# Designs tried in a protein design chat: VH-VL binders against StAR-related lipid transfer protein 4 (Stard4). Part 4

Target 1, 199 residues: StAR-related lipid transfer protein 4 (Stard4), of Mus musculus (Mouse) (q99jv5)
Amino acid sequence: ASISTKLQNTLIQYHSIKEDEWRVAKKVKDVTVWRKPSEEFNGYLYKAQGVMDDVVNNVIDHIRPGPWRLDWDRLMTSLDVLEHFEENCCVMRYTTAGQLLNIISPREFVDFSYTVGYEEGLLSCGVSVEWSETRPEFVRGYNHPCGWFCVPLKDSPSQSLLTGYIQTDLRGMIPQSAVDTAMASTLANFYSDLRKGLR

## First folded at step 7 (VH-VL; framework fv_nezutatug)

Design s39 (from e6 with heavy chain D104F E106Y)
Fold by ESMFold2-Fast, scan of step 7:
Structure s39 (fold): chain C 199 residues (1-199), chain A 122 residues (1-122), chain B 107 residues (1-107)
Amino acid sequence: as target 1 above (199 residues)
Amino acid sequence: QVQLQESGPGLVKPSQTLSLTCTVSGYSISSGYYWGWIRQHPGKGLEWIGSIYHSGSTYYNPSLKSLVTISADTSKNQFSLKLSSVTAADTAVYYCAREVDYYFSYGYMDVWGQGTTVTVSS
Amino acid sequence: DIQMTQSPSSVSASVGDRVTITCKASQGINSYLAWYQQKPGKAPEPLIYAASYLQSGVPSRFSGSGSGTDFTLTISSLQPEDFATYYCQQSYSTPYTFGQGTKLEIK
């Protein structure tokens, strides 16, 4: 069965969710973060959107699994490609830094990753998969379908519109206020860090 | 202690605009939460009208169409409801409420105003 | 829109009784379900959020349970001040919708 087809279709479905189903979670000058209750688990599906001062290919190449991700992403502390099927498709293991003075301890994720064309731009998406090997310094988190859509900005082709969907189960014993704070901040910081990392 | 108080005219003529204001005390609207309006028709249940976040983002009940406008004035710590082209069907008790904006309690209305009765009649 | 249906529409009970009120959503809403108590002529008072969490200051005789489509509000030992109308509300998706209400009456 094609995991890539199911994952792509799920993210296109998220991208088609009606505007009235989203509520603003955080808004800063150049990024809006929305959320709605997840249909996959007892948590949120987050949506973030903002303009990048760069073309689609360069933006997505900094996001998808590869050597450039760790150069700019403050949250991600390691990235290992475990299985390589082709240039646009892999299974990766990555780790994240502790958050909120380690109230959220470092996490580890093992995700299937797939990058594909979408309209005039690109979609880079992922979903956690089963992986038996664990490392004691990390709590294994779980990503339900997540991804990033990037399309050229209308009337400004040197800019692009980046829209993300994140649906992460951090697992473990974490206060709900900490989860809320971390998720909203993570998405805002993602855009800020990426903007600095481009070029 | 957070308190909400509705104010506005109790009598509105058909085809006119209903205008209500909610004054918030004990908490700053710009500090978070969604701020919403709920109404209750005589002898009936509760109907959510819509809500606003201090950034200006609004969410409206589609059954009330584009005739609803909710706005916020953070300098006065108030938010307001305007419902245009009212009819007798808009006769109800109108409540303002604070809506929780985080994880498991999202959309929960944890503080309510006392309600204000609005009658639409000529 | 998500339709919320409460059962029963009314219930008669005596002080000291255990009372159960149910609420059914027309689609899965996870745990995004709240309960409110309303007395005649007054605003609804928040009781329970996220299906099972008790609002601060609400007596422990009130409890909520359920997930997905089926939810229950229980009052373990009914007190005189508990006679009121109870509403469930989903906050899974806008527009937020309420059940039709369950009126709790003196037997």
Scores: ipSAE 0.000, ipTM 0.472, lowest interface PAE 15.1, mean pLDDT 86

Design s40 (from e6 with heavy chain Y103L D104W)
Fold by ESMFold2-Fast, scan of step 7:
Structure s40 (fold): chain C 199 residues (1-199), chain A 122 residues (1-122), chain B 107 residues (1-107)
Amino acid sequence: as target 1 above (199 residues)
Amino acid sequence: QVQLQESGPGLVKPSQTLSLTCTVSGYSISSGYYWGWIRQHPGKGLEWIGSIYHSGSTYYNPSLKSLVTISADTSKNQFSLKLSSVTAADTAVYYCAREVDYLWSEGYMDVWGQGTTVTVSS
Amino acid sequence: DIQMTQSPSSVSASVGDRVTITCKASQGINSYLAWYQQKPGKAPEPLIYAASYLQSGVPSRFSGSGSGTDFTLTISSLQPEDFATYYCQQSYSTPYTFGQGTKLEIK
């Protein structure tokens, strides 16, 4: 099967995981972050969910690889599209800022990215791929399947429900407690930053 | 240096609306952060009322949500609190504060106003 | 709502003493805890965020520790200007909630 089909099916499986399998990691400002042990690596699959005061298309356009992402996302320091296959399908390389006074040094990721319709909304998903070029200022991280579902709110169609699944292997030697704290905080801040960027 | 200053009437009658304004100097409200209100009842601890981002996004303490409105006026570099249907229980010192939302420090209040005393007399 | 309980309610100490104030959350809050210092008639001043990080300008005699439900503020060598009321605050979940305060008094 193609990478896009496998990735989409994997995210749909994550989206169907029963509520009682998740444990709350952080809950603040109308954002809830949960986690469960990953089946892909020795880390966690994180789930985040919150309401956006905007329509699906605008929310996902700010998240997927494109001109708006760096305007609002404080963690992401660069984004390069390496291969374009279609308007909604590419391979991208992006970098992230150091965290916790550089206890988590800047990372680099090379991801296949795919955006597709899902129910009345959209799914933008990604997974790291092999890329031979490395840059010495960054540690190459690895994203296991990850993505963002955005659907209209049933009783308020000018609002949308954004649900994310993030499964990142930061690699290197980082204390697990620091990783856990940073991941939960990063996902909550993703929502806060995005909400600011949409206005 | 960022400074916050509360202003508004120090005496409010029961059932009326309490209105307070916070004037920010040394930093533009439209440049970021959440801006919040905290109160302190006589001889008691601190209670978070709510916060606003300059775009109009608000978050309120659920115990006060039906009674509280926070608004921002970026042209005046101010944000305001309205608390409706006040009672003697709303007698407190009211503080405005800058609320951080950076990694692992979300909800931390790093700059506070001097506070303004509000008495609700019957 | 997350309840924050501080102990002791008050403590009497002398200049040069090591003082410890404890804060307990009703549920796990990871490291999302801040400490504030309030002097009589003044606004709270920020001391510590994320359980252990010092606010810029705060003397190094102040330190914070803990995670989950149990947190500690320590003043390693008490100075005259440190006599104040101290409050902890959780920022894990809204509404943000504060402890009842610990009054640090001259012995």
Scores: ipSAE 0.006, ipTM 0.596, lowest interface PAE 10.0, mean pLDDT 88

Design s43 (from e6 with heavy chain S57Y, light chain S93T)
Fold by ESMFold2-Fast, scan of step 7:
Order: C-alpha cells, then sequence, then structure tokens
Structure s43 (fold): chain C 199 residues (1-199), chain A 122 residues (1-122), chain B 107 residues (1-107)
C-alpha cells in the first residue's frame, strides 16, 4: 500500500512536469519521445506520447502484466508473475532481448506493478524491487518509477492518449550514448508494436 | 518469393489526383510489416511518401501529409496511394515497398516493386 | 528532418579497386542506417541494414560500418556488375530520409 501510494504520487508528479523542461529525443510515426535528466540516478527520465485507436481499458490491459503483453511486445522475451497481492497489484520478473547488435546484452528486471484509476482513464505503473535470485544469462537492470497514463481522447471517444514515463538503469558497462539511443528507440517502438497488437 | 507490382495511369493532368495500386504476391499483407510508397524524381534521389499497417495505421511524410492518402485492401492483398492536386513537381517513378517493422531494422525496405513512371503534364 | 549527405557525389573506379562511399547524418542515428544499390532503369535493391548487416544474397565483397553520424559502404574488389548508384537511408526517425546518392562510374 505504502509502495503503491508513493509510486502513484511520483508518476502524477512526472505528469505535471512543465513542457519547457523536456527536450525532444526522437519523433517518429506519430510518437514523440522527450527526456530530461533524472533526479533518481545518473541517467534520464524519458517521456513518450501518442494516440491509440482503442479505448483506455483495452490499451492498458495490453500493457499491464497479463496474458497479452508478450503477444505484441517484441523487446520483452519473458514475463513471470512472482507474487499476486490484489487484482491490480503484483511483483513480476521480465527479461528483454539484446539491443544494438548486442552492445546492450539481455536484461532482467523485477518490478512491483500497480494499476489504478486516473481521471477518466487508467495509470499502470511500476518500480524495481530487490530480488535475491539472479539468472546468469541476464544482467539485472533497475527501473526507477515508471508508468503509463491512458485517458480518453476528448474529440474522439474511441481513441485514447497514451503517455509513458520510463526511467531505466540498464547497469553494466555500456557507453552512455548507446543507452540514450536505445532508450529513445525502445519507447518509439513500444507504440508501434502496441498499435499492431491491440485486439 | 514475395513480389510487389505497381499499377496505375502513367500520365496525370495538373490539379488531378494521382492513384496507384500495389499488388502483393507471395505474402499476406495482413501477416505483418508496414507497406510503403517511395518516389524518385527525374535525376534525383529517393523520397519516402508514407506507409500503412494493414489494420489502418498510416504514417505520412509531413511535406505531403495534406495531399496523401494510403489505404489497404486485405481481401485483394493490395495497398494504394492517392496524391491529390498534383503538379509537374510530382513527376517521378513511384515504388511500392515492404517496410520492416522489427525494432533492430524498422524502416528498412527489404522488398521493392519495379516502379511505375508517372508524368504530370497537360 | 534528418539530412543525409553522401560523399563523393560520383566516383570513377576500375574493376578490382577497393571503393569506399561515405554517408553522414545531420544528427545521431546510432546504427539505424541502410544501403541500397540502384542500377539504371531498375528499382533500388537492399544491400545492408542496421549499418553493417548484409542482406541475404548480397556478395561478401560488400560491407558496411559506422555508427552515430558517420557511415561507410565498402566494396573490397569492384566487379563489373557493381557500377550503379548507391543510396544510404536513415530509419531512426520519420520521415525516413535518403542521401542524394553516389554514382559509381567506370573510369
Amino acid sequence: as target 1 above (199 residues)
Amino acid sequence: QVQLQESGPGLVKPSQTLSLTCTVSGYSISSGYYWGWIRQHPGKGLEWIGSIYHSGYTYYNPSLKSLVTISADTSKNQFSLKLSSVTAADTAVYYCAREVDYYDSEGYMDVWGQGTTVTVSS
Amino acid sequence: DIQMTQSPSSVSASVGDRVTITCKASQGINSYLAWYQQKPGKAPEPLIYAASYLQSGVPSRFSGSGSGTDFTLTISSLQPEDFATYYCQQSYTTPYTFGQGTKLEIK
């Protein structure tokens, strides 16, 4: 509860950051990705935004830990729910494919995940937690507070606006320029892949 | 073997709408990839016009967005380009292409049609 | 838009030569660069994707390298069928943009 409240408040704070604090990192296929220096670690807080041709519930159901995530998310190679607390709350372990010709080797994350109502839509958010078990084929990464806001589009009720905040410490010895480029591309491709996967 | 073939009129009058169709064989458009249009002006380089995913998502070059429409007909395994209010500047060879949709190589055109020449003149 | 600049605009070479073509992006595109070969009257043919991966069926004398803003296409031992125009393309952001082309001519 304490974790979910703090996480939700942190994401709402990110959602309130003024426009002039963001710098465009990538703009592709009706998705804009911005970034600003993170206050949590020596890296960036990324913001992405784009329109989905689907209603809020269906969009978020494809993003939150569940049966559809691996069907469309090509970066994610596995997803295991380690603990269920409530219907909207769990701890999950997931892995990601190598990136940039394996300059970034496959990563593993263990995240607390929480989905809650936000205005007329939903917020699905997460943050990495300590987990002692490691798998030797992966480098353990760390997600500082991250999440996805999805709200109905005012002029088009069958569409929704999806805004994401991602703040990932990939760890290991990776050139910062490679990390920065991969993060921007990953977020843009998240939207492209999700659009293809919506049912 | 995947093959793409453009078809449409080779001569269009100024102010009219250019309409081209790409027929895909050896692969179902509804199985994935983006499907796009690229043009090449006489003696010049290549210009990406836009692309479509079979579900209806379209992405256009902002320089052409108000003039271009791309559509798909999965029952015929075809996708089409309409370019409105054409001028002599739209004279070009028009290619359809399969655009890779995987994150490591997204936007790479791995299969091309042979191209169709469109001349805009009175 | 990202501007792609190729150099040289044209190059004259002889069969057996090593030829290098350069492509520069106006901003960082990491490895999101492809190379295409176009012969007169024909469609462009894919050669290389992700800066360095060779398209299936393309001869091993072709190679690509580079990252960020500077990229090169190398033909290690030029063959008669290699005389063509070569284009680079960035796929890092839309609109996708191509270089102006490098025409490889018989000396």
Scores: ipSAE 0.189, ipTM 0.711, lowest interface PAE 5.4, mean pLDDT 89

Design s44 (from e6 with heavy chain S55E, light chain S93Y)
Fold by ESMFold2-Fast, scan of step 7:
Structure s44 (fold): chain C 199 residues (1-199), chain A 122 residues (1-122), chain B 107 residues (1-107)
Amino acid sequence: as target 1 above (199 residues)
Amino acid sequence: QVQLQESGPGLVKPSQTLSLTCTVSGYSISSGYYWGWIRQHPGKGLEWIGSIYHEGSTYYNPSLKSLVTISADTSKNQFSLKLSSVTAADTAVYYCAREVDYYDSEGYMDVWGQGTTVTVSS
Amino acid sequence: DIQMTQSPSSVSASVGDRVTITCKASQGINSYLAWYQQKPGKAPEPLIYAASYLQSGVPSRFSGSGSGTDFTLTISSLQPEDFATYYCQQSYYTPYTFGQGTKLEIK
């Protein structure tokens, strides 16, 4: 029915996938990235997890569509909010830089975005939607359901645990090894960039 | 032209703390990159010790965790290594290095100090 | 930890020779592999990053290739200044790890 309800339920389902279904894809600097075959397309569902030295609200406020995302996210080159439904719900268009010395050319995404409470923390999730206007400098990519869970650490309330699920179809003609490298690196560096961007 | 220069004692006694400082010139450590320490035991290969980002985030080789502390002083454009409770096994040449923080070459060490020899003996 | 194994451990060659050094990772590391050159008494010098890209200023006779677990460093026509120990390094997993080194010696 509702896109926000379906999206939220899908992310909660991903968050309940058993540990033995995941395979480590990359592990650097206190970030672990796993992957498993996607059930949405012929690619992977990626999971990343790491500790943030900040509280849930500040972490998620830097991730969800808003004024702070471009300040720290080196991959994202533009972000336009196309439609506002509520303070926590919008359709956005964003672009990404070329990757792997431009083996992957710049991409454009148009995503529905929704932020909601989850347990003692927050979930910010998204999924690409159809949008007819394309810009010739970008290849239109597609995000299957994706999102970020952030919850307080039990014994360290000034810290939080950030878990992400990313499921991106980059489209175009890209070698699979380049896609695999880019996806795992994007998630690991998302954590490094965010940690540097937090107060 | 970015240059790194190690400084510290050439001789350290067993059980003491080894303290080394790396002075960076030609680039501000507050502007990016990770800044790391690598050591090389006599006649052996290279071992990554750890790295720091200027705001204080540190990443250590688990084999040395609890013994190693890396810190940065952005006002002096320096970063430092402390190894506690050293033994003869810590005898090595110690290098400081700049670690690339870009996704396609993250962890690549594109600038190295000349190295400083540390001998642990009585 | 990821183990990096270089082959051969040493090689003797003459000026003008084509030299090939290999590096094998115990697990897949994609293209997160670098090569360094170290001369006696000196710090390692960066040669190659992302498996195949030359560091600025490095002569074109050096080239790198490979992905996943198997990587190669090639020197197409050995020069006198190339006699050194060569190390590979992976940065896909922490801790970052190096191969044991390959000594390139004059024949």
Scores: ipSAE 0.019, ipTM 0.639, lowest interface PAE 7.5, mean pLDDT 88

Design s46 (from e6 with heavy chain H54D, light chain T94F)
Fold by ESMFold2-Fast, scan of step 7:
Structure s46 (fold): chain C 199 residues (1-199), chain A 122 residues (1-122), chain B 107 residues (1-107)
Amino acid sequence: as target 1 above (199 residues)
Amino acid sequence: QVQLQESGPGLVKPSQTLSLTCTVSGYSISSGYYWGWIRQHPGKGLEWIGSIYDSGSTYYNPSLKSLVTISADTSKNQFSLKLSSVTAADTAVYYCAREVDYYDSEGYMDVWGQGTTVTVSS
Amino acid sequence: DIQMTQSPSSVSASVGDRVTITCKASQGINSYLAWYQQKPGKAPEPLIYAASYLQSGVPSRFSGSGSGTDFTLTISSLQPEDFATYYCQQSYSFPYTFGQGTKLEIK
């Protein structure tokens, strides 16, 4: 089976995890972040959910690799598409800013990215792939399967529900408490930044 | 000083519902922390039953999920346990506890009630 | 479910002894491990959180160490009030689970 099929199936499995398996990691205003132990590595699978005051297509267009991501995402400092396979499928390399006064130094990731229809909405997902070239100013991180589901709200079609699953191995020598704090804050900030960035 | 106190009937008949309440003083249950229930069978170890957060989000031990309900009454600063269809196996000391919700010490039970003994017999 | 196994199940010691109790998780739990002390007829008392941090008011003779799967509780110089049953607890994953307990008794 192809990488896109495996990745999609994995994200759908995450989206089917029962509500009682998640523990609240952070709750602010109109976004809730949960986590549970990852089955992929010695860390957490994070889930975030919140309402967007915009339609599915516009929300996902701002999230998937494309012209608008860097305009709003404060964590992402660069994004390069390395290979195009289809309109909704690529390999990308991106970098992230340092966090917590550089306790977490800047990272780089090389991800396979795939966007596909899901029910009445869209799923944009990714997973890190092996890539031999490294840049000395960055630590190579690894994203286990990650993605964003966006579906219309039942009684409010101009709004959508955005649910994310993030499962990142930052690697290096970082205290686990710092990783956990940064991950929860990153997800909450993602929603705040995206809401401000929607055109 | 934060204090927790369990209350409820000490004797329950088989097949009935066990109802216990935990009264919290010195801290508002709506101001954070998870608030949970733990039980201890005679001469045995501790078993986590479940927890409630922000007066609505509940987490239950899967072995008890179909039988357990935890709820909160913020106006009385109390949270409660209901365990349906009890049997003699539910005979235990029941404790309520405050569980830390901070990232580095999540689930740590830093304040416990004194415990209440519940016997299930006919 | 994550299984927590304590060793030994029972230990006899004298006042002034150094006592160590171990706790093993069936899978990695990072540092999401706590220790509790329970005296007969009383509720458990919190001792240690995040594997190694001492609860406020707990004597410095108590210490915790470990990460991942293997954890240790140490009492550097046993006092009469320390005779009790000790439990470890993981909070890495639901359901939270406890070790079976280690009974510390007078030699």
Scores: ipSAE 0.005, ipTM 0.487, lowest interface PAE 12.3, mean pLDDT 87

Design s47 (from e6 with heavy chain H54N, light chain T94V)
Fold by ESMFold2-Fast, scan of step 7:
Structure s47 (fold): chain C 199 residues (1-199), chain A 122 residues (1-122), chain B 107 residues (1-107)
Amino acid sequence: as target 1 above (199 residues)
Amino acid sequence: QVQLQESGPGLVKPSQTLSLTCTVSGYSISSGYYWGWIRQHPGKGLEWIGSIYNSGSTYYNPSLKSLVTISADTSKNQFSLKLSSVTAADTAVYYCAREVDYYDSEGYMDVWGQGTTVTVSS
Amino acid sequence: DIQMTQSPSSVSASVGDRVTITCKASQGINSYLAWYQQKPGKAPEPLIYAASYLQSGVPSRFSGSGSGTDFTLTISSLQPEDFATYYCQQSYSVPYTFGQGTKLEIK
């Protein structure tokens, strides 16, 4: 199958993982972060979930590759679309700021990105692809399948439920405790940053 | 309002272990932030000892790493410092503090305890 | 370890004066620099984070500037309650390190 079909099916499988397989990694106001060992690499598959005070289309438009992402995402320092397919499909290169007092130095990722309808809402997903060009100021990280599900809340149609699955190999020589701390904090901060960006 | 309060013995004998506890009120330590210890020697400035995050991850000043242990008890909303094999050089005022965990301001100490004086003397 | 050097070690000033305190890092720390105020017998109080952002509740006469290696704390019009020792702190890399302090005293 095509990369988009395989990626979509993988994220739907993650979304079907039973509650008892997840362990709470961090709880903050209006956001819970869980994790479980990854089946793809020696690391974790993270899940985050929280309510957004906005409709599905606006939430996903701020997350998917496009003009809004850099306006609110504190972690992301650049975003370049390398190859355009459809409005819902591209290959992008993005960079992230150093984390945890630069114990985690700036990273660079090259991801295939795909946005598609899911039930009453949307799924925006991505996965790193091979790319030969490297920039010496960044360590090339690798995203195993990742994505964001956004569906309307039944009891409050002006609000939506945002669920993310993140599975990142930061590469390099980083203590596992630093990776664990950064991943959980980054996911929690993603929600607070996005919420501010949506106003 | 978030408040931090240190507690522990004010006098410790050389070669013994110093044990201090910080009680946090107004915020759950499991909800975020790093929770750290700083000390201030009478003739010197401020020295960061280390910190703990709710995941159990600890970060220690390398000059003290073999001597220091920081732990958390989330059920009591407390975190603690143990400093082994103390000497007169460990005489200081010890502060607990909340450290910001945002990536652009990590390590900024936005809430401090009042401090507790520890004297190491025989 | 990153060494933080403050200048001057002490400064004498009068109420109403503009006071400048500098802090220099031994290597680039971006904007991971904070300033604290400490009065005798009390805990340090947070003043500024990320080099230039004022802590909530701190008077607007305090300001911070700089990036990389060179940083400045300015008090635009010194008040009686501002006589204290000021410390800079880097949080770019562990271990976190503080400057040696600048004592602001009455002229």
Scores: ipSAE 0.000, ipTM 0.455, lowest interface PAE 14.1, mean pLDDT 87

Design s48 (from e6 with heavy chain Y53W, light chain Y96W)
Fold by ESMFold2-Fast, scan of step 7:
Structure s48 (fold): chain C 199 residues (1-199), chain A 122 residues (1-122), chain B 107 residues (1-107)
Amino acid sequence: as target 1 above (199 residues)
Amino acid sequence: QVQLQESGPGLVKPSQTLSLTCTVSGYSISSGYYWGWIRQHPGKGLEWIGSIWHSGSTYYNPSLKSLVTISADTSKNQFSLKLSSVTAADTAVYYCAREVDYYDSEGYMDVWGQGTTVTVSS
Amino acid sequence: DIQMTQSPSSVSASVGDRVTITCKASQGINSYLAWYQQKPGKAPEPLIYAASYLQSGVPSRFSGSGSGTDFTLTISSLQPEDFATYYCQQSYSTPWTFGQGTKLEIK
């Protein structure tokens, strides 16, 4: 409950950060990725934005914890709902594939997830929580506040604008250059994968 | 019938910039699709270089990052490739192509130019 | 980047034979796979998109199948004009990547 309010407020603060505070990290077809130093840890807060050729509800339903996420997301290798509080609120455990020829080995995350209305659209957000059970094949990563805003396009209601904020501490001993390369590519790939999943 | 034709110098000196142009006929590049460049080294396979939408939005192969620039000129119905600081390893046949979206398949090349041979030599 | 590996690298066949070429992706690519035919000195010609759909004008003896990581191109009743090099290409994510090619040679 209080966690959901704090998480939502934090994401709204990220969404209000001025344009001149962001630096372009990667720009590819129909998606731009920016970053700025994180205030939460020794890493970056990433922002990505692009247009989806689909309505808000369908876009967010593919992103939030549920049966369809693994069908399109190349990075996510498993997803388990560990605790269900309300239909829009849960604790989930998910795993990610290794990256950069396994320089970044597979990670595991345990996140509180919350989906709520935002303006004429939706916000699906998450933050890592403490969870004692570990699996030896994975390194436990940590997501500082992360989330996805999706709102209808003003001039094209069948399309939506998807904006993401990702702030991940991969933990372990990883060269910073590898982290920087992987994060920007992961966000660009997220958009490419999602667009294909929505068709 | 949509046709693509590459043009540019067949010989480029090491360290110089390779410049190629693709002229499109039978279709307006401003009507849609990504337009791309692919190359093929002698006796080897195909390597995608990059693609452009007529508005100037580009995708580039990361292996060529900071060396490649693709631009479009809708008034001439052309798009062009510039590859800077070339070496002998850039010797290849260069193709331009149209990339279409068919059934969830971005990047499918349904029309190709005939190819132009570029040799990088002193 | 997604690596595409074709098998075999070359195959010898006779007119009328059934020929099968395989393509393996290093990661799941759903059905985002295309096949191209290239004859010596010519540009690649599109054959198949989205793993199984024939390009307009391509003879029905060509067929594609597969999903995820394993894909197959089949040519039934091989014709003289089919001797060429065949390439698979993933269209799942940039950079677009191609297999190394399979050369189909006359026996």
Scores: ipSAE 0.000, ipTM 0.443, lowest interface PAE 17.1, mean pLDDT 87

Design s49 (from e6 with heavy chain G32D, light chain Y96F)
Fold by ESMFold2-Fast, scan of step 7:
Structure s49 (fold): chain C 199 residues (1-199), chain A 122 residues (1-122), chain B 107 residues (1-107)
Amino acid sequence: as target 1 above (199 residues)
Amino acid sequence: QVQLQESGPGLVKPSQTLSLTCTVSGYSISSDYYWGWIRQHPGKGLEWIGSIYHSGSTYYNPSLKSLVTISADTSKNQFSLKLSSVTAADTAVYYCAREVDYYDSEGYMDVWGQGTTVTVSS
Amino acid sequence: DIQMTQSPSSVSASVGDRVTITCKASQGINSYLAWYQQKPGKAPEPLIYAASYLQSGVPSRFSGSGSGTDFTLTISSLQPEDFATYYCQQSYSTPFTFGQGTKLEIK
């Protein structure tokens, strides 16, 4: 409960950061990606925003841990729910594909995930937790507080505005230019993949 | 082996609508990728016109947005370009291309058609 | 829109030469830069993506480097089939934009 509250409050804080604190990192195909130095680690807090041609519930149901995530998310190669806490709360383990011709080797993350109402929409958020079991094929990465806000568009109720905050420590020895390129592209491609995958 | 082939009239009169079709073979346009149009003015540079994903999502160069429409016909494995109110400035070689949309190479055109010459003249 | 400027606009070289072509973006584009080769009367052929990664089948004498605003295409030992026009393209932001081209000619 306490982890849920702290995580939710942190994401609401990120969502309240003023526009002038963000620097554009990438802007393609109706998706804008920004970043600012992270206060959690020696890296960046990324923000992405774009319009989905679908209602909030369907968008978030495709993002949260569940049966549909792997159907559309090309970066994510596996997803296992390790512990269930209610229907809106779990601990999950997921893996990601290698990037940039495997300069960034496949990663593994173990995250607490929580989905809750936010204003007229939903927030699905997560944060990495300690987990002793490791798989040798993967480098264990760490997600500082991350999440996705989805709210209805005021003048178009069949559409929604999706805003994401990603704050990932990929760990290991990776050139910084590779990390910077991969993170911004990952967020833009998340939107492209999701748009294709909406049922 | 994926191949793209442009087709359409080589001559268009000023103020008319230019219509081109790209036929894709060796890959289904409903499988993945964006599919785009690029043009090249005589002896000069390349200009991205726009792209489509088979579901209907389209992205256009803002300089052409009011004049351009791209559509897809998955049953024929084709996508098409319509450019309205053409002028002599629209004289160019028009290429269709497959546009990568994966995290390290988004916007990269990895397969191109051979190109079709369009002349706008009376 | 992001402007891409190539230098030089043309270069004359001999077989066996090392050739360098430069591309400059009007703003930082990280590594979102591709290179294409175009021979007279033909469509552009993909060469390099993400500034430095070779397209499958492209000879190893081609290499790309750079990040941010300044990018370079290098041909380490020029072959007869390499005489062509080369274009850079940014994919950092839409609309995607191309450089004006660099024509590589026989000396």
Scores: ipSAE 0.100, ipTM 0.699, lowest interface PAE 6.3, mean pLDDT 89

